# Designs tried in a protein design chat: VHH binders against Type II methyltransferase M.MthZI (mthZIM). Part 17

Target 1, 355 residues: Type II methyltransferase M.MthZI (mthZIM), of Methanothermobacter thermautotrophicus (Methanobacterium thermoformicicum) (p29568)
Amino acid sequence: MKTTHRIYFKNSADMNELKDKSINLVVTSPPYPMVEIWDRLFSELNPKIEETLIDEEDGLRSYNLMHEELEKVWHEVDRVTAPGGVVIINIGDATRKIGKKFQLYPNHVRTIDFFFDRGYQVLPFIIWRKQSNKPTKFMGSGMLPPNAYVTHEHEYILIFRKEGPRQFKTEEERKLRRESAYFWEERNQWFSDVWTDLTGVSQRLNHKNLRKRAAAYPFELAYRLINMYSIMGDWVLDPFLGTGTTMIAAACAGRNSIGYELDHNFKDLIESRINETLKLSNEIVMRRINDHIEFIREKNGKYYSENYKFKVTTRQEQDIRLYYPRTYKKIKNNEFEFFYQEVNPKKERQSKLNI
Below, E stands for the ipSAE of ESMFold2; O stands for the ipSAE of OpenDDE; V2 stands for 0.75 times the mean of E and O plus 0.25 times the DockQ between their complexes.

## First folded at step 8 (VHH)

Design p2 (from n4 with Y102E Y105W; framework vhh_7n9e_1; at its last look DockQ between E and O 0.01; V2 from the best seeds 0.00; counts 0 for: pae O 13.3 > 2, placed apart)
Fold by OpenDDE, look of step 8:
Formats: structure tokens, C-alpha cells, sequence
Structure p2 (fold): chain B 355 residues (1-355), chain A 119 residues (1-119)
């Protein structure tokens, strides 16, 4: 088994490299409109944004202009997403004072409206609460009503499905789907509507020339979503690749991936992370297996996996196969292939004991 | 260097016909899938048609099926698109593209040729 990963350093408002309906899953986090760290990026896309922010102090106008830029990308996302495909967007609302006016700019609402109006099935989304060690900054009038503001500490994981549930018509496809199943205990955790266990990795990119904040969600977030809404061999797209987290997660999960990044300065960083993916992938798969083993010790599973020789909770788990990348090859300047091995829990345990 | 140069575009009345050409250079033309795409004003680029290296296999978007015919001359390193029964909705900038080893994307495309269909 192998997967292919390609990176395009360009504006994802133009995905000319991709055919229509070629993508099975989109997982991405765009720059958030009206978040100050992204003002420059948006202004570079449309100088009117800077004018509305600074000269006119018109937050609403700025907000709309920024979303117009994102919507160019979403149009392409729509074009390249296959029927039955899923689009997942991690996005946060922005709280900001423009001039003398403080308000929340509802990025998640604007995004939902875009896809809903185009006929997507809006699925239940996930609220991601980031555990911030930061002292709760009280905003507004402090302890005096009515002008205080609620502390905003969550982001949204929006989930859209194109043209109904994906159909698997061939036995080969059905087999692959069964092999791509997740454990019952994973499903219970991942399909919760609130995630509180993922910590926002402040990827402070120490590199002088790199954007201080890559729209970087943690690896685990991308990894879960990819396993939840795709099968092995699928194509995952990230129009805002940033540091490459989605690509790495796809590789670890046995999925192909395509990423777009506007800033070519991320190239070295992404490549460096690809190198680290091999170690990470093995650890992740082993963690999943070990966690399951621990879980099943406590819970009497009704079914049995012949592949891994342990009990599982449901019949649908019986055919689970977990692969991890063992090696990779750079095929082109912006193209990588990963080669996979199926996990062998007995062998892997023995190898760790012999180290 | 890989080069793709489109030609044959122009103004045509509804119901009319055009034949587009794409001259390819800088790579082994006969082994690669080639494609036509188009971009209408205010819309994103869409896939129109594809043809295998040998020409044995062809594919078409639903919107052009039965009206457009893709072909190639490997001796001349040229890709063609015969467009019949043109409609105003076919108005677009048409691009030639080279297929990658993977069938899901393109790696090179030309500058395009403008096709305008008047009602």
C-alpha cells in the first residue's frame, strides 16, 4: 500500500491542478476573518480590506470582504469535492474592537450559510474547546452589569456533506470501508459534539520569516476527522495547508492528500515534518491498538478480530486493519509517496522489548 | 520545459462549431493523459474532457457529452477538441492540461484560448 501527497504553493482560490469531483474529504482551517493576525494576509488579497479596517473603521464591511476572499476558495472546494464527499472546516469566531465598537464576528455562521445555500447537508458540528491556561480575561465592564462579555474559548468544526451519504457499490470498496473502521470506544469519543481533550498546539513558528501563526490545529484533530469521514485510499484536501498537519494526518491514516499553501516559505517546514511522520505514525497506530486492548480488558467484547487476535465490541470492528507508513520517497519537488506496513502488535511489542 | 499552447478559439453563433488545438512540447506526449478544461466568467475552472495516451480511452463532462469530441495526434504532439452544437453556456476560456501519473489532477496547463458563443 502506498499513498501520494502533493503540495501546491499558490492561492487555493485557483485549484486548476484538480479535477472536478476528485476529492473525498476536505479538512482545513482557514485564516479567520477579523482576527487581527490575519489582517495583513487578507489585505494582501484585497487592499480594500485594509482601507475598511483602518481608514473607515467599518468592521462589517471588512468582515464581508474577507469572507468574499474565502468564498473564492470554497467555490473551488465545492467544485473538486466528489458526491458523497465531506467538507470539514475548523473555524473560530472573532471578537474584536473596531473603532469604538466591540462585537463578535460570526465566521461559523457565514461559512454554514455558504454551504447550506449550495445544497450541502449540514451535519452536526463539533465544538472544540481549547483548554487555555490563560487567565480568563474579563472583557467589558468587569463585575458591573450589563456591559461585560462572555469569554470566547471555543472553535467550531463544521461538517458538510455533498449530495447525500457516500455509496459503496463494489465489494472492493465495501471491503476497504470495513478495513477502515474505527473502534467502538473511539467512535464514542470522536463523535461527541464537544471536544475538550485536544490542546491547541501553539505552533510558535520560531522561524523569522514564517507567519507567526499558521492556522494550525493539532495533529489529533485532523487525524480524528480523517478517520471519521474517509476511508483508506481516499483523497484528502487542505486548501490552507500551513505547516502541513492535515497532510501528515492523512499519511498516518493511509489516505492520499493534496495541500495548498500561499506562503512558499512553509516548504522546508512541511518537508521536515514529513520526515518526522514515520516515527509518529507508528506511535499513533500502536497507541490505538494498546488503548483498545486496555479497553477490551475491562469490557467483554462480543466479537473477535482475526487480524489482531483480540476481542472487539461490534461486528463492524472485526475487519479493522491499521497501517502505518514505513518509508517515504520524494518523487518530485512537491510530491511524496508513503509506503505502508500493516501493524503487527506482537512483533511491535517484541521489538520494543528488545530495545 | 513543458509547454502547452492552445489555439482555435473565437466567436461563434449558437449551434456553431469550433475546433481547438493544443500544441505540446517538452515532454513525452504519447504516454500521458491529456485534458481540456474551461473557465467561464465568474466561475471556477471545470473539467471538460480527457483522453488517454494512446487515445483508446476518452472521457467527457456531462455538460458536453455528445457534443464535444476529444482527439490527439501523437506524431504531432497535438491535442484537439471538436466542439459541435455550441451553446452560450459553453462560453469560456479553454485550457489544455497534461495529466499526472495520478488520474485526479493535472500538472501543467496552457494559457488558454477564448471561446465565445453568441445567442
Amino acid sequence: as target 1 above (355 residues)
Amino acid sequence: DVQLVESGGGLVQAGGSLRLSCAASGFTFSTDWMYWGRQAPGKGREWVSGISGSGEYTAYAKSVKGRFTISRDNAKNTLYLQMNNLKPEDTALYYCARGDTESRWFDYWGQGTQVTVSS
Scores: ipSAE 0.000, ipTM 0.208, lowest interface PAE 13.3, mean pLDDT 87
Fold by ESMFold2, look of step 8:
Structure p2 (fold): chain B 355 residues (1-355), chain A 119 residues (1-119)
Amino acid sequence: as target 1 above (355 residues)
Amino acid sequence: DVQLVESGGGLVQAGGSLRLSCAASGFTFSTDWMYWGRQAPGKGREWVSGISGSGEYTAYAKSVKGRFTISRDNAKNTLYLQMNNLKPEDTALYYCARGDTESRWFDYWGQGTQVTVSS
């Protein structure tokens, strides 16, 4: 088994390298309009934005112009997304004072409107709670009603589907779909409309292998979303690749990927993160197996996985197969081919016991 | 509370060296990628360097590769940037950041430490 991963260092407002209807899943987080750290980027894309922020102090106009820049990318996302494909956008609203006027700028609303108006089905989406770095920055009148403000502590993971449910027409596709299933307990955990910052170790008692971590916290989010909304061999796109998280998560999930990143300086970082992830990839993928073994120990599972010799809760879990990337090679500049091995719980369990 | 405190900046002559430090607290330092960024007068924020939680993997912007060395001491929760052969174009406010815990972009930095390189 192998997968292909490509990086284009350019503005994703033009994705001419990609054919129409070629992408199965988009997972991305754009620059957030009206969040100050992104002002310079947006102003370089459209100098009028700086004028509206500084000279005019016109927050609504700034907000609209910033979204017009993002919508150039969303148009390309729409073009390249296949029927039945899923677009997932992690985005936060901005709370900001322009001049003397404070308000929330509802980035999620504009993003939903864009895809809804183009016929996408808006699926139930996720509130991702995050701790604010500056919880008292916008208190308003503080202790005095009615002009105090709530603290903004979450982001959205918006989920859109193009042209209805995806169909699987060949037996090969249906087999890959069955092998790409997730465990019952993963489904219950992952398909919740609220994700908290407490999903990690504090909720899992007595795990023996807690001292290694494969990647930053966002890796786990991307990895879940990719497993939730794609099958092995699918093409995953991130038009705002950044540090490479979506690409390395796709590789660990056995999916192909394409990323766009404006800043070429991230090339060295992305390659370095790929090498780190390959070193730990078996452990990353085996975590799902190990968690299942712990879960099913206390449950009377009715069905059986012959592949891995353990009980499963539902018939749909019987054919699950997990693969991890062992190595990669370059096949041209900024394009990588990953090579895989299937996990082996019996061999890996014995090796882990000797650690 | 998550806190990143940069130090070690100052005025140096071109060709000189400085070592920046970043004291980290309020999170598990040893598991996260850590980064240095900088902001020159009249410019936007620029990524400079990154290092994995274990320290085994590093990365550098092209303009500093070969001159700057990132390192960390996980026992002391401290991130370092050794800057050699400094040039006037390295003049900037330098800040440290931890890995992407909220999105795929760096969005937290402290007050920073000023580095000024003169002839």
Scores: ipSAE 0.389, ipTM 0.787, lowest interface PAE 3.7, mean pLDDT 85
ESMFold2 (binder alone), look of step 8: mean pLDDT 82; pTM 0.828

Design p3 (from n1 with Y102P; framework vhh_7n9e_1; at its last look DockQ between E and O 0.43; V2 from the best seeds 0.00; counts 0 for: pae O 8.1 > 2)
Fold by ESMFold2, look of step 8:
Structure p3 (fold): chain B 355 residues (1-355), chain A 119 residues (1-119)
Amino acid sequence: as target 1 above (355 residues)
Amino acid sequence: DVQLVESGGGLVQAGGSLRLSCAASGFTFSTDWMYWGRQAPGKGREWVSGISGSGEYTAYASSVKGRFTISRDNAKNTLYLQMNNLKPEDTALYYCARGDTPSRYFDYWGQGTQVTVSS
């Protein structure tokens, strides 16, 4: 098995390299309108934004202009998404004081409106609790009503589907779908409308004998979503690739990917992260099997995986196959091919025990 | 909760060297990629360098590669940036940062430390 991963270093408001209806899944986190660190990016894209932020102190107009810039990308996302395709956007609302007025700018509402107005089904989406690095920044009057403010510590993982449920028409597609299934206990954890287990907070105070984690929580967010909403061999797009997390997660999940990134300086970082991920890839992918083995030890599963020689809870889990990227080749400056090996639970357990 | 405190900035002559430090607390420093970024006057913030949790993997912006070296001391929860052969265009407020979302957004930033390179 092999997958292809391609990076375009350009503004994703123009994705003319991609054919209409060619993408199965979008997983992305755009620049967040009205969050200060993105002000310069938006102002460089549209200088009127700097005027409305600084000269006019007009929060609503700034918010609208920033979303108009993002909507250029969402139009291209709509064009390239295949029927039955899923668009997942991780976005946070902004809390911000403009002039003397504090308010929340509801980025998730504007994003939902864009896709809903264009005929997408809005699927149940996820509230992701993320630690605030400044939990007391916008308290307002503190103990004195009515001008105190709720702490804002979550983001949204919005989920949209184009043109109804995806169909799997060929035996090859149906086989890949069966092999791409997830474990019953993973479904219970992953398909929840609130995620609190990806907080990123230190647990040293509560857990002094921590075992080393294999992957950081931003990777886990992307990896989980890719496994939830695509099958092996699918094409995953991130129009705001950044440091490459979605591409690396797609590779670990056996999916092809395309990323757009404006800043060419990220090229070296993405390659360095690919190399780290390849070193850890077997352990990252094997974690799912190890967790299942621990889970099923206490459960009398009715079905069996002949491939991995353990019990499973449902018939749909019987054909699960997991692969990890073993090596890659750089085909072009910005294109990579990954080559895979199927996990081997018995050999990997012996390797960890050094037997 | 999360704290990032940069230090080691100052005024230095072109061609000189400077070492920045970032003291980190309140998160899983030893397992997370850490980054340096900078913001020149009137410009947007740009990333400069990154290092994996183990320290084994590093990356640099093209403008600083070969001149800057990122490192970390996980026992002291401290990130470093050794800056050699400094140029006036390196003048900026330098920030350390933790992690990223799936895109360009970095989760946490310190207040920064000013580096000024005179010609």
Scores: ipSAE 0.458, ipTM 0.812, lowest interface PAE 3.2, mean pLDDT 85
Fold by OpenDDE, look of step 8:
Structure p3 (fold): chain B 355 residues (1-355), chain A 119 residues (1-119)
Amino acid sequence: as target 1 above (355 residues)
Amino acid sequence: DVQLVESGGGLVQAGGSLRLSCAASGFTFSTDWMYWGRQAPGKGREWVSGISGSGEYTAYASSVKGRFTISRDNAKNTLYLQMNNLKPEDTALYYCARGDTPSRYFDYWGQGTQVTVSS
């Protein structure tokens, strides 16, 4: 098995490299409107944003202008997303004081409206609550009503589906789908509407040696979403690639990926991360296997996986195959191919004992 | 609680050098990619450098490549940035960072340390 990954260092408002309806899954986190660190970026896209922010102190106008820029990207996302494809956007609302006015800018609402108005099925989204030590617990008037503010500690993982459920028409596709199944216990965890276990911190790949990835969002977040809403061999798109988390997650999950990033300075970082992650990529799938083994020890599974020689909870888990990227090749300056190996739990355990 | 505390900033003349430090606590430092970012006056936060958990892999923004060196001491839970041949355009508040959202590039970051390069 091989996957292909491409990076385009350009504004994703123009994805002319991609054909219509060619993407199966979009997983991304854009720059959040009205978050101060992104003011420059947005202002570079539209200088009027700077004027509204600084000169006019018009937060609403700034907010709208920023979203107009994002919406250019969302239009392309819409164009390139296949029928039955899923668009996932991690986005947070912004709390900000502009001039003398403090308010929340509801980025998730604006984003939902965009896709909803265009006929997407808005699926139940996930609230991602980060355990933040941010002293923001007492913003406002303290203990005196009415001017205190609720602490904002969550982000949204918005999920949109294009033109109904994806259809699998060929046996090959159906097979891939079966092989791309997730464990019952994973399903129960991942498909919760509230995630509290993902820390903005690169989740410890339980393996002492697994390097935590710094990305726009944690590796685990992208990895979960990709496994939840795609199958092996699918094309995953990230219009805001950043440090490459989505791409790396896709690769680790046996999916192809395309990423756009405006800042070419991330190239070296992404490549470095690829190299580092691949060294430990087997640990990702081994963790899944080990977690399952631990789970099934406690619970008697009704079905049996012949592939991995352990019990599973449901029939749909019987055909699970987990692959990890073993090697990669840089084909072009912006194109990578990953080559995969299927995990062998017995073999992998033995190798760890020898290290 | 994740804490990142930057130090080592200051005023330096163009062509000079500084070494920044970041003391990390509250998380497993040795397994995480760590980053330096900076924010210049009137500009947005930008990525400067990154280093893998083991230190084997490093990356740099084009603007600092060849001048800056990122390193880490996992035993001390400390991240470093050696900055050589500093330029006025390097003037910024420098942040140590680990994670991503909502900043996209940085998750947990410290208060930063000010670096000012005079012409």
Scores: ipSAE 0.013, ipTM 0.315, lowest interface PAE 8.1, mean pLDDT 87
ESMFold2 (binder alone), look of step 8: mean pLDDT 82; pTM 0.830

Design q1 (from c2b with Y53S S56D S105D; framework vhh_nb_b201; at its last look DockQ between E and O 0.03; V2 from the best seeds 0.00; counts 0 for: pae E 16.6 > 2, placed apart)
Fold by ESMFold2, look of step 8:
Structure q1 (fold): chain B 355 residues (1-355), chain A 119 residues (1-119)
Amino acid sequence: as target 1 above (355 residues)
Amino acid sequence: QVQLQESGGGLVQAGGSLRLSCAASGSIFSGYAMGWYRQAPGKEREFVATISSGGDTYYADSVKGRFTISRDNAKNTVYLQMNSLKPEDTAVYYCAAYPEWGSWDHDYWGQGTQVTVSS
């Protein structure tokens, strides 16, 4: 098996490299309107934004202008998304004081409105409550009413579907769908509308992540979503690629990918992350099997994996196949072709016994 | 991008004092909480102290009453005054800036400065 991964270093408001209806899944996190670190980016895209933020101190107008810039990208996302395709946007609301007014700017509302107004089905989406080892954030007047504010500690993972449920018309497609199934216990864990088992800050601290810009979300978040909403061989798009997390997760899941990133300086970082991930790719994918084997030992599974001969809980898990990316080659400077190996649970267990 | 430059680490006798400084580049300083973390060899990085953009301070239990965090917004600088130092305070100390307003998890870290407390 082989997958293709392309990076375009340009503004994703123009994705002319992509044909209409060519993308099966979008997983992305944009710059968040009204979050101060993004002020320069938005002001470079539209100089009026600096004026409304600083000179006019007009939070509402600034918020609207920033979203107008993002909507240029959402229009291109709509154009390239295939019927039955899924668009997943991780976005947080911003709390911010402009002039003398503190308020929340509801980025998730504006984003939902964009896709809902264009006929997308809004699917049940996820509140991502991140555990943090940061101290309590105090908002407003401390202990004195009524001007204290609730601490804002979550983000949204918004999920939209274009033109109803995806159809699988050929036997080849249906076979790939069956092989792309996930385990019952993964389904139980992953398909929850509140996620509290993924941390941003703790993971960075524990892994000594001291790079200049952190990823917008952890690898596991992207990997989970890609497994939940695509099948092997699908095309996954991230119009705000950043450090490459979605592309790397797509590669580990056996999906093709396309990423757009304005800042060419991310090129070397993305390739470094690809190489580091490849060194651990078998372990990353095998964790799913190892966790399943541990889970099923406590359960009376009635079915067996056709490919690996361990017990599974449901008939739908019988055809699961897992592959890991073993190596890659550059086709062009910003295009990569990944080559895969199927996992071998028996061989891995035997090698541990012979140490 | 935000750059954090730490200074003031070194060797100190137990019971002594040391002052760490962290200079931040860029205008985002006013929208960020600033903090100090530390990591001893073979241990997890742990929280030490933080100061909000409005000047409110918070401390780990292990340093309360001994350490004082402060900030000078005009100089974009955060300080950690460390008094009554103990050998268990020996660690690499990291300056951090993280969003106080919002929840999108973009953090910035300094390179760290060594503090060694001899008995």
Scores: ipSAE 0.000, ipTM 0.218, lowest interface PAE 16.6, mean pLDDT 83
Fold by OpenDDE, look of step 8:
Structure q1 (fold): chain B 355 residues (1-355), chain A 119 residues (1-119)
Amino acid sequence: as target 1 above (355 residues)
Amino acid sequence: QVQLQESGGGLVQAGGSLRLSCAASGSIFSGYAMGWYRQAPGKEREFVATISSGGDTYYADSVKGRFTISRDNAKNTVYLQMNSLKPEDTAVYYCAAYPEWGSWDHDYWGQGTQVTVSS
């Protein structure tokens, strides 16, 4: 088994490299409109945005203009997404003071409307709550009504499905689907409508000084979503690749990936992460196996995985196969291939059973 | 609580060599990938090199063949051997630690050390 990963350093508003209906899953986090760190990026796309922000102090107009830029990308996302494909967008609302006016700009609503209006099935989304110890609790009037603000501590993971549930028509596809199953205990965790266990990635790309402008979410976020809404061998797209998190997650999950990134300065970083993916991926699958073993040790299971020689909770878990990239090759300047090996949990299982 | 401290920077002539060190405090070193970044005046910070906890290395194209990253887990230290230095290598060099999981959720950065390469 191998996967292919391609990176395009260009504006994803034009995905001419991709065929219509060729993508099975989109996982991405765009620059958030009206978040200050992205003002420059948006202004570069449309100078009118800077004018509305700075000169006119018209937040609403700025908001709309920024979304118009994103919507160019979403149009391409729509074009390239296959029937039954899923589009997942991590996006946060922005709280900002423009001039003298403080308000929330509801990015999630605007995004939902875009896809909903185009016939996508809006699926239950996930609230990603980032526990902040920051005393943002005192914004506004503090303890005095009515001018205080609710602390905004969450982002949205929006989930859209194109043209109904994906159909698996061939035995090969069905087999891959079965093999791509997740454990019961993972399902219970991942399919919660609120995620509180993932820490935010400091958008402070400033620290990595590559881009003041990287939309980054945690690896685990992308990894979960990819496993939840794709099968092995699928194509995952990230129109806003940034540091390459989605691609790395896809690779770790045995999925192909395509990423677009506007800033070519991320190339070295992404490649660096790709290089580290081998070790990471092995650790991840072993962790999953070990966690399952621990779970089953405690909870037992009604069914049995012949492949991994341990019990599972449901029949659908019996065919689970976990692979990790053993090696990779850079095929082209912007193309990588990973070659996979199936995990062998026998040693780990034995060690855990002897405890 | 976790601190990264760079050292070894300085002034060197073109063609010369420097060895940077980054000492990590805390318990994160063995489980973290370590990296070097640099920021030249008027430029954005850029990737230089990284080394995984397992010792896998990757370099920016601009430094390949000239720079070598290494780590000593026993000393909680990462090194950057810089050979054949060029004026364009002049920058503040930053040490970074990031989780092996690649999540970048908990990136740690040093304060940086100045490297100046004179022509």
Scores: ipSAE 0.006, ipTM 0.234, lowest interface PAE 11.7, mean pLDDT 87
ESMFold2 (binder alone), look of step 8: mean pLDDT 82; pTM 0.836

Design q2 (from c2b with A33S S52D Y53S S103T S105E; framework vhh_nb_b201; at its last look DockQ between E and O 0.02; V2 from the best seeds 0.00; counts 0 for: pae E 23.5 > 2, placed apart)
Fold by ESMFold2, look of step 8:
Structure q2 (fold): chain B 355 residues (1-355), chain A 119 residues (1-119)
Amino acid sequence: as target 1 above (355 residues)
Amino acid sequence: QVQLQESGGGLVQAGGSLRLSCAASGSIFSGYSMGWYRQAPGKEREFVATIDSGGSTYYADSVKGRFTISRDNAKNTVYLQMNSLKPEDTAVYYCAAYPEWGTWEHDYWGQGTQVTVSS
């Protein structure tokens, strides 16, 4: 098994390197319109935004112009997404005071409208209650009604499907789909429409330089979504790559990936994370095995995985195969190939002493 | 240490039945599953059926409804009742004992018994 991972340092409003209908899954988080840390980026893309934000103090017009810039990227996402493909966008609404006016700017509504109006099926999506020790808060009139403002505590994980559901026509495709299954207990955890169990502090990779983006989602979020909405060998795109979390998660999950990042200063950080992927993937696979063994220990499992010689809860789990990257090669600037090994839980349990 | 010995193989016509036995010569530890595997010439060994220490049974799709695995813990013996046999069932059948999850003890395998199903 081999996967390919490419990085393009350019504005993803133009993704001409990608053929039409070539991408199976998009997982991304864009710059959030009306969130102040992104004002300079949006103003550099369209100088009129700075004028509306500062000179006119016109929040509605600023919001609309910022979304028009994002929609250039969404048009390219639409072009490259294959039939049956899934587009997942992590986005938060912005609460902000412009001039004397405070309001919420509903980024999720505008994003849903874009894809729904273009014929995408809006799938049940997820409210991610992002744990933070400093939640965004506006006091309003304090204890005096009626000018009350609730604390804004969540983001959205929006999920769109193009021309679906995806069909698997050959036995080879169907076999690969079955091998890409996940455990029943993982499904039970992942298929909630409210996620409260993901925090920045819960990430196992504790390298400070690799975690420095407040807008970044954790590895586990991307990994979960990639396992839920793709099969091994699929092409995963992140048009707002940032620190590379989606690419790393795709590699750990045995998917190919492409990322676009406007800021060339991320090059060294992303390459550093590519170099670390081998250890992370092995640890992730063994964590899934350990969690399953613990879960099934007290269950009377109805089915059996002969591949790994343990009980499973459902028939669909019988053919699960778990792979991790063993080696990789840099085959040109900003392109990497990973080479995989299927896990052997008994051998790896003995070597790790945690099994 | 567990040693496994299969018996009950032989030649049978298609549609017939056979009962395989696997006697264990040692103690079967709590937490062991017992199973049957088979290997036809030129093919990889494949799973047939397993029964866990609590008596729950699991079958390969190719034998469901035709084969039944059972165990007699007092006799340290596992059985495979094979009904409605087909020529495709022709193989050497192996008995196995393997640890259930969370156990680091070795797998055990028998030497195999030939089952031949004539058309």
Scores: ipSAE 0.000, ipTM 0.368, lowest interface PAE 13.3, mean pLDDT 84
Fold by OpenDDE, look of step 8:
Structure q2 (fold): chain B 355 residues (1-355), chain A 119 residues (1-119)
Amino acid sequence: as target 1 above (355 residues)
Amino acid sequence: QVQLQESGGGLVQAGGSLRLSCAASGSIFSGYSMGWYRQAPGKEREFVATIDSGGSTYYADSVKGRFTISRDNAKNTVYLQMNSLKPEDTAVYYCAAYPEWGTWEHDYWGQGTQVTVSS
């Protein structure tokens, strides 16, 4: 098994490289409108944004203009997403004072409306609560009513489905689906509507020649979502690739991926991470196996996995196959292939003992 | 040294029955799951049946309802009762002992016994 990964350094408002209905899953986190660290980026896209922010102090106008820029990308996302495909957008609302007015700008609502109005099925989303180490938990008047504000410590993982549930018509597809199953205990955890166990990643980049901020989420977030809403061999798209987290997660999960990034200076960083993916992927798969073994030891499973010779909770878990990339090749300047091996927990453990 | 020794294989007509036995040496029997695998000419080795230390049994779909795996802990022996045999069941049958999940110790294999089902 192999997967292909392509990177385009350009504005994802134009995805002319991709055919209509060619993507099975979109996982992405855009720059958040009205978050100050992204003001420059948005202003470069549309100078009117800077004017409305600074000169006019019109937050609403700025908000709308920024979303218009994102919506150009979402139009392309819609075009390239296949029937039954899923679009997942991690986005946070922005709390900001423009002029003398403090308010929340509801990015998740605007995003939901965009896809809902276009006929997508809005699925239950996930609230991602980030543990914030920020010292200033209190905003406004402190302990005096009524002018204090609720602490904002969560983001949204919005989930949209295009044209109903995906259909699997061939035995090969059905097989891949079965093999791409997740463990019962994973499902129980991942499909919670609130995630509290994932820590945020600093968006600050201390790298020469890179922008100061990246729209980055943790690897585990992308990895979960990819496993939840795709099967092996699917194409995953990230219109805002940034440091390449979605691509790395896709590779680790045995999915193909395409990423767009506006800033070409991220190339070296992404490539460096690709190189590290081999080690990471093995560790992740082994962790999943070990966690399952511990779970089953306590709960005892009703069914049996022939492949891994342990019990599982449901019949749907019996055909699970976990792969990890063993090697990769750079095929083109912006194209990589990963080659996979199925995990053998016993062999892997033995190999570690011999080192 | 742990050894697995299969017996009971042979030639049988379609619709017939065979009983395979696998004797395990050593002290691993109670802590190991026991299983049967088979390999037909030109095919990959495939799972047939397994029985864990608790007595739970699992079967491949192709043999379900026809084959029965059992174990005698006192004799350190695992059995495979094969009924309603088909030509497609022709293969070398291998006994396997593998640790219960979580130990990830070595698997042990027998040398195999030939089962031939004639049409």
Scores: ipSAE 0.000, ipTM 0.245, lowest interface PAE 13.6, mean pLDDT 87
ESMFold2 (binder alone), look of step 8: mean pLDDT 83; pTM 0.843
ESMFold2, look of step 10: ipSAE 0.000; ipTM 0.104
ESMFold2 (binder alone), look of step 10: mean pLDDT 83; pTM 0.847
OpenDDE, look of step 10: ipSAE 0.000; ipTM 0.249

